# Miniprotein binders against Uncharacterized 14.6 kDa protein in sodA1 3'region, part 11

Target 1, 131 residues: Uncharacterized 14.6 kDa protein in sodA1 3'region, of Leptolyngbya boryana (Plectonema boryanum) (p51586)
Amino acid sequence: MQTLAQMDILVVDDDPDTRDLLRFMLEDEGAIVTVAPNAKEALSLLERELPKLLVSDVAMPEMDGFELIGRVRELPKGETLPAIALTAYAREEDRQAALRSGFNDYLTKPVDPLELIRLVQQYCLAFPPDA
Key: E = the ipSAE of ESMFold2; O = the ipSAE of OpenDDE; V2 = 0.75 times the mean of E and O plus 0.25 times the DockQ between their complexes.

## First folded at step 7 (miniprotein)

Design L1 (from B6l with R30Y; at its last look DockQ between E and O 0.81; V2 from the best seeds 0.77)
Fold by ESMFold2, look of step 7:
Structure L1 (fold): chain B 131 residues (1-131), chain A 81 residues (1-81)
Amino acid sequence: as target 1 above (131 residues)
Amino acid sequence: STVRITVRFEGDDPEQLRQAVEWILRIARYLGLDVEVRVEGDTVTIEVRGLSPRQATAIAAYVRIIARYLGLEVRVEVETD
């Protein structure tokens, strides 16, 4: 496994168990994790400072993850913020829906800790190949 | 300083109970933890040892997530060992 040292990650999920789990898994790999229990609090945090990566649940009350990512993409520098959706289903249709909304990728629930770490590492640590 | 978690899943569907065990074992393997599993009728007891307090919080959270996903009754006990 690879470290996530000094990577600021925002995790948004209305389920406190999911927040506890994801915070621990990412911090165990060295990340600096901020959690938000809803999209409104997440937007307040994002307007102050963008993380290196956003991980957001889709199915949230009041404002869902699709609306959240839409607003994020309107923020300064938010157009390119890597964002991973958390979804109950792994079907290709669910992936396509997340991508159409503005997410870069997704994780299926219940979260597999190995897949969480691999996908987060991919987005936080990846460098594009030189031309 | 290490913690022990005892998880009891109850349900009448053996496949759901087996799935719960598999998911707990997967996170336990990731964290390098000792696990013991006992099957007693409609109850599966999983004991995870050697956890830090933060690992215990994470495991307990994952257990509750799994129980909700599978529709199982669950009881979680955390003890300093």
Scores: ipSAE 0.685, ipTM 0.851, lowest interface PAE 0.8, mean pLDDT 86
Fold by OpenDDE base, look of step 7:
Structure L1 (fold): chain B 131 residues (1-131), chain A 81 residues (1-81)
Amino acid sequence: as target 1 above (131 residues)
Amino acid sequence: STVRITVRFEGDDPEQLRQAVEWILRIARYLGLDVEVRVEGDTVTIEVRGLSPRQATAIAAYVRIIARYLGLEVRVEVETD
């Protein structure tokens, strides 16, 4: 449907299946998707160029998503970068923790790609891509 | 030519099998793909037809994700028509 046309999205997840799934689903909606297998690589990419939206797993080895978002918020213009957390935890306390750590929103795993698309669409409307 | 993917979920919990089917059907229908489902005992077979190679890769990935989450055994076969 191309509802996310021209929207730059960075997806960070150590699971290759998740990366493949989300890349395809978001690109199918017209998004420009970059994927990173870990937080270190993601941060390297983010330091070079900020996307319009960050989607990151939280439970990653070495550097988790909470630390990642903290680093991102310290980058120039990173303080306002929309970011969605993907997590195995569904408790309200966990959601609040994700929000307090710096994420703007929260989805539980296994990720429903249709739910993610809908959520990303909301951010696209709220923060439309540059012309 | 297009790709056909055959998914076989196996498990002793019919509710888990039902959930697996539901999730796969949702994505397949969203993508406008032709789907057929067969139930045989503890095994559910899902055939998705008319896929592009990229669609097949994505669906196969999702199938594996669902299988791991539900603790189901899964076999995925990809064929070119």
Scores: ipSAE 0.840, ipTM 0.931, lowest interface PAE 0.5, mean pLDDT 92
ESMFold2 (binder alone), look of step 7: mean pLDDT 81; pTM 0.773

Design L2 (from B6l with R30M; at its last look DockQ between E and O 0.93; V2 from the best seeds 0.71)
Fold by ESMFold2, look of step 7:
Structure L2 (fold): chain B 131 residues (1-131), chain A 81 residues (1-81)
Amino acid sequence: as target 1 above (131 residues)
Amino acid sequence: STVRITVRFEGDDPEQLRQAVEWILRIARMLGLDVEVRVEGDTVTIEVRGLSPRQATAIAAYVRIIARYLGLEVRVEVETD
């Protein structure tokens, strides 16, 4: 079944392979996926319209994911936007750093497709879109 | 039509090669794809068949991600079958 039908999700990652993979996995579940290759482009999109969920890499050049989420939390209605961090590290300190920066949760790289879908479902089902 | 991907991982650490196979088998089986694995010394060949073009893009991306994560040399060949 398509568990993410019509959920708008923004994916931010500077690695094109990661963008391709995540787009496919989420679209296969019915989501409407927008991708951005960096934080600046992501902010431009977010200032126009908030998605149901943000999935963002932390380790990006220039503006990293910590700075990105800080900016997002300053946007109108951005304080409550569900956001998942993508990180190369699974240590407790990395989790705490992501949460202190404003993310709600995290996934470690390389991304496990099952964990991606489970976590995304968890956050998207809290605020389903109106049809 | 369907696509076939042939993946060759090369490295001298058998554990890294085993991990690469495990990652690829996991996603291929989740997608219901036919998979064949052949091990010859320090080279592992994985053939994935029955892919749609969208699946081929995703699998190729994942293969490159896994190769970089594990520090393996990889070649990916894509063919319409």
Scores: ipSAE 0.609, ipTM 0.823, lowest interface PAE 1.1, mean pLDDT 87
Fold by OpenDDE base, look of step 7:
Structure L2 (fold): chain B 131 residues (1-131), chain A 81 residues (1-81)
Amino acid sequence: as target 1 above (131 residues)
Amino acid sequence: STVRITVRFEGDDPEQLRQAVEWILRIARMLGLDVEVRVEGDTVTIEVRGLSPRQATAIAAYVRIIARYLGLEVRVEVETD
């Protein structure tokens, strides 16, 4: 398959099980996955190098995903970085909140691995790698 | 050698148990893995065979996530075949 070959993806989630699952699923499709256990660590990574796609939990302690994406959008070239939120809520109101905060899309927890791959594929196609 | 995972979900709500099975089957099918399911009262046993170590780690993680989400008790056993 390798539908995500060479795609650099950063996954941010305070749950180690989620990090392990998402890393595996994305790497199995050929992606290059980096994981961060919190928003602060993620931001440090993002300030050094922007990935092709950001996947972040919203409900994290200390700094939540909404604040994180806000900081990301302030970084050079961060304004166009594709970002997917992982949220516990499925209401349209919650989706709109995620979009208003800066995310491009969202998935509800617990994450469906198939849905994750499908959505990531869509964004990788919409935003192909540079060179 | 391949890995085999045995998952046991326990709960008094048959709908929750059904949901747990459904979630596990989705990932197993997506990965093309061999799965066997047994229902015994308040306990559902799911056996997944032919896994790589990496697959086993991922499935175990997914199982724990599902258990927490549904509020089910869970036991995971990993064996080498």
Scores: ipSAE 0.653, ipTM 0.855, lowest interface PAE 0.7, mean pLDDT 91
ESMFold2 (binder alone), look of step 7: mean pLDDT 81; pTM 0.767

Design L3 (from B6l with Q55E; at its last look DockQ between E and O 0.29; V2 from the best seeds 0.00; counts 0 for: pae E 4.9 > 1.5)
Fold by ESMFold2, look of step 7:
Structure L3 (fold): chain B 131 residues (1-131), chain A 81 residues (1-81)
Amino acid sequence: as target 1 above (131 residues)
Amino acid sequence: STVRITVRFEGDDPEQLRQAVEWILRIARRLGLDVEVRVEGDTVTIEVRGLSPREATAIAAYVRIIARYLGLEVRVEVETD
């Protein structure tokens, strides 16, 4: 894996253990991680400054991840912000619904840390142009 | 010097125990570390060898975070080889 140095990542999840895991993994790779325990706090942070990547739980109380991503896509430059959904749903229909709601990709819970790093690297790092 | 970490996970859900083992084994393989796994009922013991002191500190922290995330009890012991 490549270093994620200087990559600003926002992690949104109401479960403190998930927040701790994701922050530890990403910071160990050099990322600058901000955590939010709910969608309202996340949206407040996003309205001030967009990160390089958003990682958000879908199933959150009050405002869920589907509503959060909808709001994000309405923000200036929010239409192109890479966003990864964390979902407990294994069905393909639920995964496709997350993609149609505005997320770029998804991971199923419980989150495999190595798959998380691989996917985050894919969206945060510059890629060569297609040939 | 090299360090050995012994990690003991305990829990009622065998799938959570399997996931913890799998994740530690993947990291150990990437770092080229020696690993031994033993299973006794609802307890899994993982021994990782060949660590630097800095790697041992990082792995111990990672293991505790994994245990909390997966809902497992964990005990970590660190010894110099």
Scores: ipSAE 0.121, ipTM 0.510, lowest interface PAE 4.9, mean pLDDT 81
Fold by OpenDDE base, look of step 7:
Structure L3 (fold): chain B 131 residues (1-131), chain A 81 residues (1-81)
Amino acid sequence: as target 1 above (131 residues)
Amino acid sequence: STVRITVRFEGDDPEQLRQAVEWILRIARRLGLDVEVRVEGDTVTIEVRGLSPREATAIAAYVRIIARYLGLEVRVEVETD
């Protein structure tokens, strides 16, 4: 399947297993995936080149996902970058917190990779990659 | 040659074991992989065959994630056929 062909995605998570899993699953759908082990590295990458979609863990040491997305929204063209949060919390209040922080959507951990793919597909349709 | 993964989950809660199997099967089937499941008391063994090295890495990662989430003991063995 190549439903995400040519879609640049940055995955940020301090867990190497999560990075390996999500990279594979998204690449299997044709996406071009870059991974970062922390928010600091992610921000460096984002400052150089914006992807089509950001997928970021929230609960990361040193700099969490909320701070990361805040910094991203300050970057040129970062205001409209689609971003999905990965969070341990499933309460509506937590979802609203993620949205208020700057994320467009969120998924609860442990991440169901099939659910992530479906969500990413929606964003691919809403924001198709450049021809 | 292809890679074979043998996963052994151990736990005293049969529902947790069932959930672990279900999640692994969903991913394996999505990837079109050959899967065999055996249940022996508190231990569930899942064999996945015909994997590429990349698929093996991903499956192993997912197994570890599930184990940590459910609090299950897990062993993952990777062999080349």
Scores: ipSAE 0.761, ipTM 0.895, lowest interface PAE 0.5, mean pLDDT 91
ESMFold2 (binder alone), look of step 7: mean pLDDT 80; pTM 0.750

Design L4 (from B6l with T57K; at its last look DockQ between E and O 0.97; V2 from the best seeds 0.83)
Fold by ESMFold2, look of step 7:
Structure L4 (fold): chain B 131 residues (1-131), chain A 81 residues (1-81)
Amino acid sequence: as target 1 above (131 residues)
Amino acid sequence: STVRITVRFEGDDPEQLRQAVEWILRIARRLGLDVEVRVEGDTVTIEVRGLSPRQAKAIAAYVRIIARYLGLEVRVEVETD
């Protein structure tokens, strides 16, 4: 039951607990997970090789997730890279800002790891709706 | 080898304590782990058994995330079975 077998996923978050949790949950589904503690390291990795999916915190010091995704969308083939934002802000304006910045979807923090897995599966694989 | 985690949440908002329990139970159910819950006043104790070391690290991380979000005091103890 490894639904993400051998899929490359990059997780960017400055909170080590979030990195540990998300790496485990995605690897448990078979994914190959790379973690980055900040946007600058993430961008360096992305400029060398794009993953199948990007999961990124928005609120990071120095370079935030909005700036990160903006730069990703300018990379070759980066325009179509699926990207999920993790945001602490629940207001509609904040959610819309993440989507306008170039993310395909978002989840509010604290991230429900089971909902993140479901959303990641959606973007990595085609799944029919639940009956 | 398997690991056991004992989590103690303490707080004055019983709905936040219930929410913390539900979040832990949901992930433990997904992973097929044994869970026992004890409620004593403003303290909830959750014992999760049968974890791999990797599962224990992940659940401990999630517990800390939950506690910070809900403003609960938390104590986590990890023991090898």
Scores: ipSAE 0.743, ipTM 0.878, lowest interface PAE 0.6, mean pLDDT 86
Fold by OpenDDE base, look of step 7:
Structure L4 (fold): chain B 131 residues (1-131), chain A 81 residues (1-81)
Amino acid sequence: as target 1 above (131 residues)
Amino acid sequence: STVRITVRFEGDDPEQLRQAVEWILRIARRLGLDVEVRVEGDTVTIEVRGLSPRQAKAIAAYVRIIARYLGLEVRVEVETD
């Protein structure tokens, strides 16, 4: 089923396996997926065009996901861009930190692709892609 | 022709092996793929058939992620049927 048809999603993660996995799983649901190996490249992409959803690893070298989302929120229309954080930490305090940093939601690693799809589906319903 | 992937997880914790199998099965079933599982001591073999090259690449990636997370030794073989 193409539950994410035409939904533009940017996935940011320094792990190539994670990028490959998530890209495939989301595309299999009909999403239009772009991947970036680091926050710097992600930000360059975001400055050119905002997706419908950002999925970003938190613990990345050079620039982490918290800094990335902060920069994104400063971009035009970036203040309302839905964003999901991927993190190794599962404590409630860590979740709250991610939310305070600017993310709308939070998933723990290793990412369950099915859980991510379900979460993305919720955002697709709440913020449907442009026709 | 289609692709077949054979995954071998090795570890001394049967619960970790069980979890690895469970996660792989969930993805394989979501994709509608045929899966066979064999348990031999500390080694679990998962064979997935009928894959496209793209599916095989994704499953292999997931297998590696799981192995790293659980601390399991893993061997992945990809063959064309």
Scores: ipSAE 0.828, ipTM 0.924, lowest interface PAE 0.5, mean pLDDT 92
Fold by ESMFold2-Fast, scan of step 8:
Structure L4 (fold): chain B 131 residues (1-131), chain A 81 residues (1-81)
Amino acid sequence: as target 1 above (131 residues)
Amino acid sequence: STVRITVRFEGDDPEQLRQAVEWILRIARRLGLDVEVRVEGDTVTIEVRGLSPRQAKAIAAYVRIIARYLGLEVRVEVETD
C-alpha cells in the first residue's frame, strides 16, 4: 500500500468538522496537513509557500472557492498546483463549473475520505515536483 | 487505550436514516472498524468500537456533518474502554 509520506497538503473549509475529518484522513496516510478556515487565510498561506495539493470547499462565505482558485492560478507557480473542489452540488453543470474555474477534480459533500485519498494519490503521484 | 462511540440519529424520513447508516458503514469499513447497527422506528443507533482517540474525533466530526446534510438530529456518546 502506498502512503502520502510527508506530502504537504492545504485543506480549506469553513466547517471545523470537515477540516478535522480531512486532516485526520490525510495525516493517517503520512501527509503534512495545513488547514485554513477561509479563502483569505488560505490565500495568505499560498502566497507564502505552495503545498503539493489544495483541497478547497466551494461554498464559503466572503470569498468562495471559485474566486480562491482563480487567484491561485494567477500565482507564478500556482498555475499547475493540483486542486480538488469540495462541493454540495450534484448536478453535472455545477461539477463542470468547478472544473472550468480551475479545479482539477471535485468531491461531493459529505466527503468520502477514501475517495479523497484516491484522488490525492492520483494527482500527487501524477505530477512531478514543480521545477 | 481504546474508545467506543455510540451514535443516535433521529428523523422521520426512513431514506435519510438509511443513507446516514450507509455512509457511516462505508467510512467504518474503510478505516477497518467494526460497527453494530440497531434500527428502532425513527431512530438508528450505531456503535463503533476499538477506536483510538483520534479516530473517535474523526467519526464524531463525520456524523455531525451527515446530520447537518441530511437534516437529522444526532447524539454522540464517547466512552473509554
Scores: ipSAE 0.045, ipTM 0.397, lowest interface PAE 4.5, mean pLDDT 77
ESMFold2 (binder alone), look of step 7: mean pLDDT 74; pTM 0.638
ESMFold2, look of step 11: ipSAE 0.734; ipTM 0.877
ESMFold2 (binder alone), look of step 11: mean pLDDT 81; pTM 0.769
OpenDDE base, look of step 11: ipSAE 0.824; ipTM 0.923

Design L5 (from B6l with I65F; at its last look DockQ between E and O 0.45; V2 from the best seeds 0.00; counts 0 for: pae E 5.7 > 1.5)
Fold by ESMFold2, look of step 7:
Structure L5 (fold): chain B 131 residues (1-131), chain A 81 residues (1-81)
Amino acid sequence: as target 1 above (131 residues)
Amino acid sequence: STVRITVRFEGDDPEQLRQAVEWILRIARRLGLDVEVRVEGDTVTIEVRGLSPRQATAIAAYVRFIARYLGLEVRVEVETD
């Protein structure tokens, strides 16, 4: 059985190989995955409809993930959207920066696909959407 | 129906080569895939067997991501068993 069946997840990453990897793994678990290659396109999608979960790279050109999540937290109902950061940095300072910017959690790159699935399941299943 | 993927990393930094191998071995073993590693100078060759076509696509993408992140040259060859 698929553990993420019908969960709507937005994945934002400027690296097409990372986008392909993340989409394949999440869709294999049954999720409905939308991808965006940059933060500006991600915001356009989010302004139309919020997903169950946002997974976003931090290090993106032009608008990075810290700015993206700040904008998301100002959207209607965006304050409570679960969001996971993908970061190149594993230091405690980098974790704190992601949390201060508004993400709920983080994963370090290169992303272990199985750890990604575990964390996504945690947030999709443990944070029921507001009624 | 099953696929074999052959990955060749090249680089002059042995620690980056070791890290690339470690990450691929971790994923392949977690997925129950057969893996063989050969080291020849500054080249490391990793052969992963028993993949479905979908797994092969995902692993190839992960391998190219690892190479770019670590600054390694990479070649990926995919063959049907």
Scores: ipSAE 0.025, ipTM 0.345, lowest interface PAE 5.7, mean pLDDT 81
Fold by OpenDDE base, look of step 7:
Structure L5 (fold): chain B 131 residues (1-131), chain A 81 residues (1-81)
Amino acid sequence: as target 1 above (131 residues)
Amino acid sequence: STVRITVRFEGDDPEQLRQAVEWILRIARRLGLDVEVRVEGDTVTIEVRGLSPRQATAIAAYVRFIARYLGLEVRVEVETD
């Protein structure tokens, strides 16, 4: 089913396999997925046009996801952009860190595709498409 | 007709094999799919039945990702029931 039809999603992850997997899973649900291999490139994309949802790894070289989301929140309309963090760590402290840094939600790697899709769906409902 | 996937993971680390099985089972159970697991030495075979073609494609991709993530050898077979 095309539960994410016409939803623009930006996926940021330095691992190409993760990028490929997430793109495949989300596109299979009808989403329009753009991928970035690092935070710098992601930020460049975000400055040009905001997606409906940001999905970002946190543990990335050079600029991590925590810094990325901080920069995003400073962009016009970036303050309300839904954002999901992906991380290898499952500790509650790590979850709280992601939320405090600016992410709306948190998922652990390896990502459960069904959980991600369901979470994305929730944010799609909570933040309807722009007119 | 529905699709059946047969996944064979191979590795010398039983913990990695266990993790692979666990992650596949989580997906299969959430989808309400029929799953059977067999362990033979360094090889774990997982059969998932009752899939739609779409589900089969997605699960196959996820399986391959898991294999690469854990450094396991993997074979995936897809058959129509």
Scores: ipSAE 0.299, ipTM 0.657, lowest interface PAE 1.4, mean pLDDT 88
ESMFold2 (binder alone), look of step 7: mean pLDDT 83; pTM 0.789

Design L6 (from B6l with Y69W; at its last look DockQ between E and O 0.50; V2 from the best seeds 0.00; counts 0 for: pae O 2.5 > 1.5)
Fold by ESMFold2, look of step 7:
Structure L6 (fold): chain B 131 residues (1-131), chain A 81 residues (1-81)
Amino acid sequence: as target 1 above (131 residues)
Amino acid sequence: STVRITVRFEGDDPEQLRQAVEWILRIARRLGLDVEVRVEGDTVTIEVRGLSPRQATAIAAYVRIIARWLGLEVRVEVETD
C-alpha cells in the first residue's frame, strides 16, 4: 500500500537502528525519506527545504528535539510544519512538554511501527496546508 | 534472493520474552512475512522467512531495538535462502 506516495519526510534520531527501521517502514508506504543523525544536520536540511512532515527524537546529545522544533518554528513556513516527537516516556507531563515545545503529537519509544504509520498518515493526509 | 532471519531472545522473565515475540510478530504480519516461533525454557527462537534484503535490515534493526528496551540477550543470524 502506497498511502504516503511522494510525501517527503525527515526523520531525526541519533540511533542508527531507529533510522533504518523508520526509513524502511515509511518508504514501504511510498514516502521519500531523508534521515539525519542529529539536530544540527536536521536544521541544515530544513533550512534548505521543508518536508511534508518532521519526525524527531527528543533525547539527542548536544541539541535535543525540543530545541530543534523551536528552531524549526522560526523558519519561513516552519510554523505550520507537522511534527511528531519520539519520546521515551508516556506520562501526561511528557506529552504536554512535547506539545508546548511545538510538536503536534508524539510516539513513545520503543516505536511501534504500526502506530508510526497510522500517525504519519493522519498528519500527512489530514493536516491542512498553511493558507 | 530471499533472506531468512533467525532471532534468539534469552532472558529469565517470561513476560519480557512474550513481549518480544508480540512486537516482532506485529511487524512481521504487517510485512506479510512467514514466521515460526519456538520456545525452549528461557530461550525464544523466532525464524522469519521470505524477506528481501531491505526487509531483513529493518527486522534486524527492530529486533535489536526491542532487545535493548526489554533487557534481553539477543542473537540475530541472517542467511540467504
Scores: ipSAE 0.564, ipTM 0.803, lowest interface PAE 1.2, mean pLDDT 86
Fold by OpenDDE base, look of step 7:
Structure L6 (fold): chain B 131 residues (1-131), chain A 81 residues (1-81)
Amino acid sequence: as target 1 above (131 residues)
Amino acid sequence: STVRITVRFEGDDPEQLRQAVEWILRIARRLGLDVEVRVEGDTVTIEVRGLSPRQATAIAAYVRIIARWLGLEVRVEVETD
């Protein structure tokens, strides 16, 4: 199905295999996926144009996902950009930390692709793609 | 024709093997796919049947990611039925 048709999604993860996998799964649902290998490049992309959704790894070298989302929230219209964190940590305290840092939701690795797609749908339905 | 994927996880930690199986089963069941699991010592073999080519590609990639994250050795075979 094309449940994410024409939805612009930015995926940020330092692992190339994860980026490729997430891209494939989201594109298979019709999404328009852009990937970034690090937070710095992601921020550059976001400053140029905001997607409908940000999916970002948390534990990244140089700049982690927490700092990234903080910077994003300072951008024009970045304050309301839906953002999902991907992390290896599953503790409730970690989830709360992600939410406090600016993420809307939180998924633990290894990511369940179907759960990711469902969550993406949830946060994109309220924000239809631009005509 | 449909595709069958055979996944073999190998590891000395039974908990890691269990987690790998759980992840694969969860995906397969949500997709309504036929799954068979065999356990032989430190090796777990999972067969998933009735896949489309795209599903097989996605699952194969996912399996490799799971293996890496759990520290397991993995072998993936894809066959057309």
Scores: ipSAE 0.064, ipTM 0.442, lowest interface PAE 2.5, mean pLDDT 85
ESMFold2 (binder alone), look of step 7: mean pLDDT 81; pTM 0.765

Design L7 (from B6l with R8T L25E R38T R75T; at its last look DockQ between E and O 0.94; V2 from the best seeds 0.72)
Fold by OpenDDE base, look of step 7:
Structure L7 (fold): chain B 131 residues (1-131), chain A 81 residues (1-81)
Amino acid sequence: as target 1 above (131 residues)
Amino acid sequence: STVRITVTFEGDDPEQLRQAVEWIERIARRLGLDVEVTVEGDTVTIEVRGLSPRQATAIAAYVRIIARYLGLEVTVEVETD
């Protein structure tokens, strides 16, 4: 299937295996995927061009995902960019923390790529790519 | 030719081994890949066949992620058929 066709997605994670896995799985659904190994590079990309969806690890060295999403929300049109957090914590308190920091949704690690695809599909339907 | 991956998980927790197999099988099935599983004591061997190079890279990455999460020892072999 090509349920994510023409959807620009930025994946941010310091783990190369996660980047490789998620890139492949999302591209297999037709998405246009860009990956960044850290928040600094991600922010540079985002300042140049916003994707349709941001998927970001939270527990990253130097700049974590919470700080990243905060910076993103300050960018032009960044205030409405859909963003999904990937986190090691599954507690409701942690989920609420992610939401308060600026993320729209939340998935626990290790990421189930099929679960991610399902969630991304929801956002694709809610915020379809520009024609 | 296509790629074949042979994964060997080792661990003394049968539930962890079962989970590892289940997760890999789910991905393999989603990708329409042929999978064969062999269980011998505390060792599970998974053979995935008919992969493209890109699929092999992704599955190998997933295997490593699962191994790290479950604390399992893992060996991954990639061969071209």
Scores: ipSAE 0.582, ipTM 0.817, lowest interface PAE 0.7, mean pLDDT 89
Fold by ESMFold2, look of step 7:
Structure L7 (fold): chain B 131 residues (1-131), chain A 81 residues (1-81)
Amino acid sequence: as target 1 above (131 residues)
Amino acid sequence: STVRITVTFEGDDPEQLRQAVEWIERIARRLGLDVEVTVEGDTVTIEVRGLSPRQATAIAAYVRIIARYLGLEVTVEVETD
């Protein structure tokens, strides 16, 4: 059974291992996954077409995830795009900073695959699939 | 087209070695894969069997993430079944 069948998900992370892991885990659930290695590439993709869900690392070298989500929220229909932050920060203050930046939720690194799938399912399955 | 991965972690903190095993066992169980764990002193060897090439890429990626996070030495050997 594929719980994310044909759901478009964009994953943004500068670590190639993280991109490989997350792409596989989500595709194994049936998702259509696009990956971007940095925020600039992610914005290029997002400006052309919004996915169903954005998963983005916060700590990225040039444009970080906080700036990325801020720019996403300015895009047409971007204000309601579900977005999950990947953060190394375990403290409550740091988690709240991610949410105030415009993310809907977060996961701490290293990403737990079970938590990733559960959280993505919550946001992607808020509406019935088209097919 | 199945693959076997042998992962060897080495470190002097038993709690970190246990954590690494736990994380790999959890992803392997999620994927329905067979896992065998051998502990020898400061070394833990984890063999995962029956992987597709896509699963092998994902497991190898996760292993490298775990090793960097925990500061463990790691060796990954991949063999075609």
Scores: ipSAE 0.722, ipTM 0.876, lowest interface PAE 0.7, mean pLDDT 87
ESMFold2 (binder alone), look of step 7: mean pLDDT 82; pTM 0.775

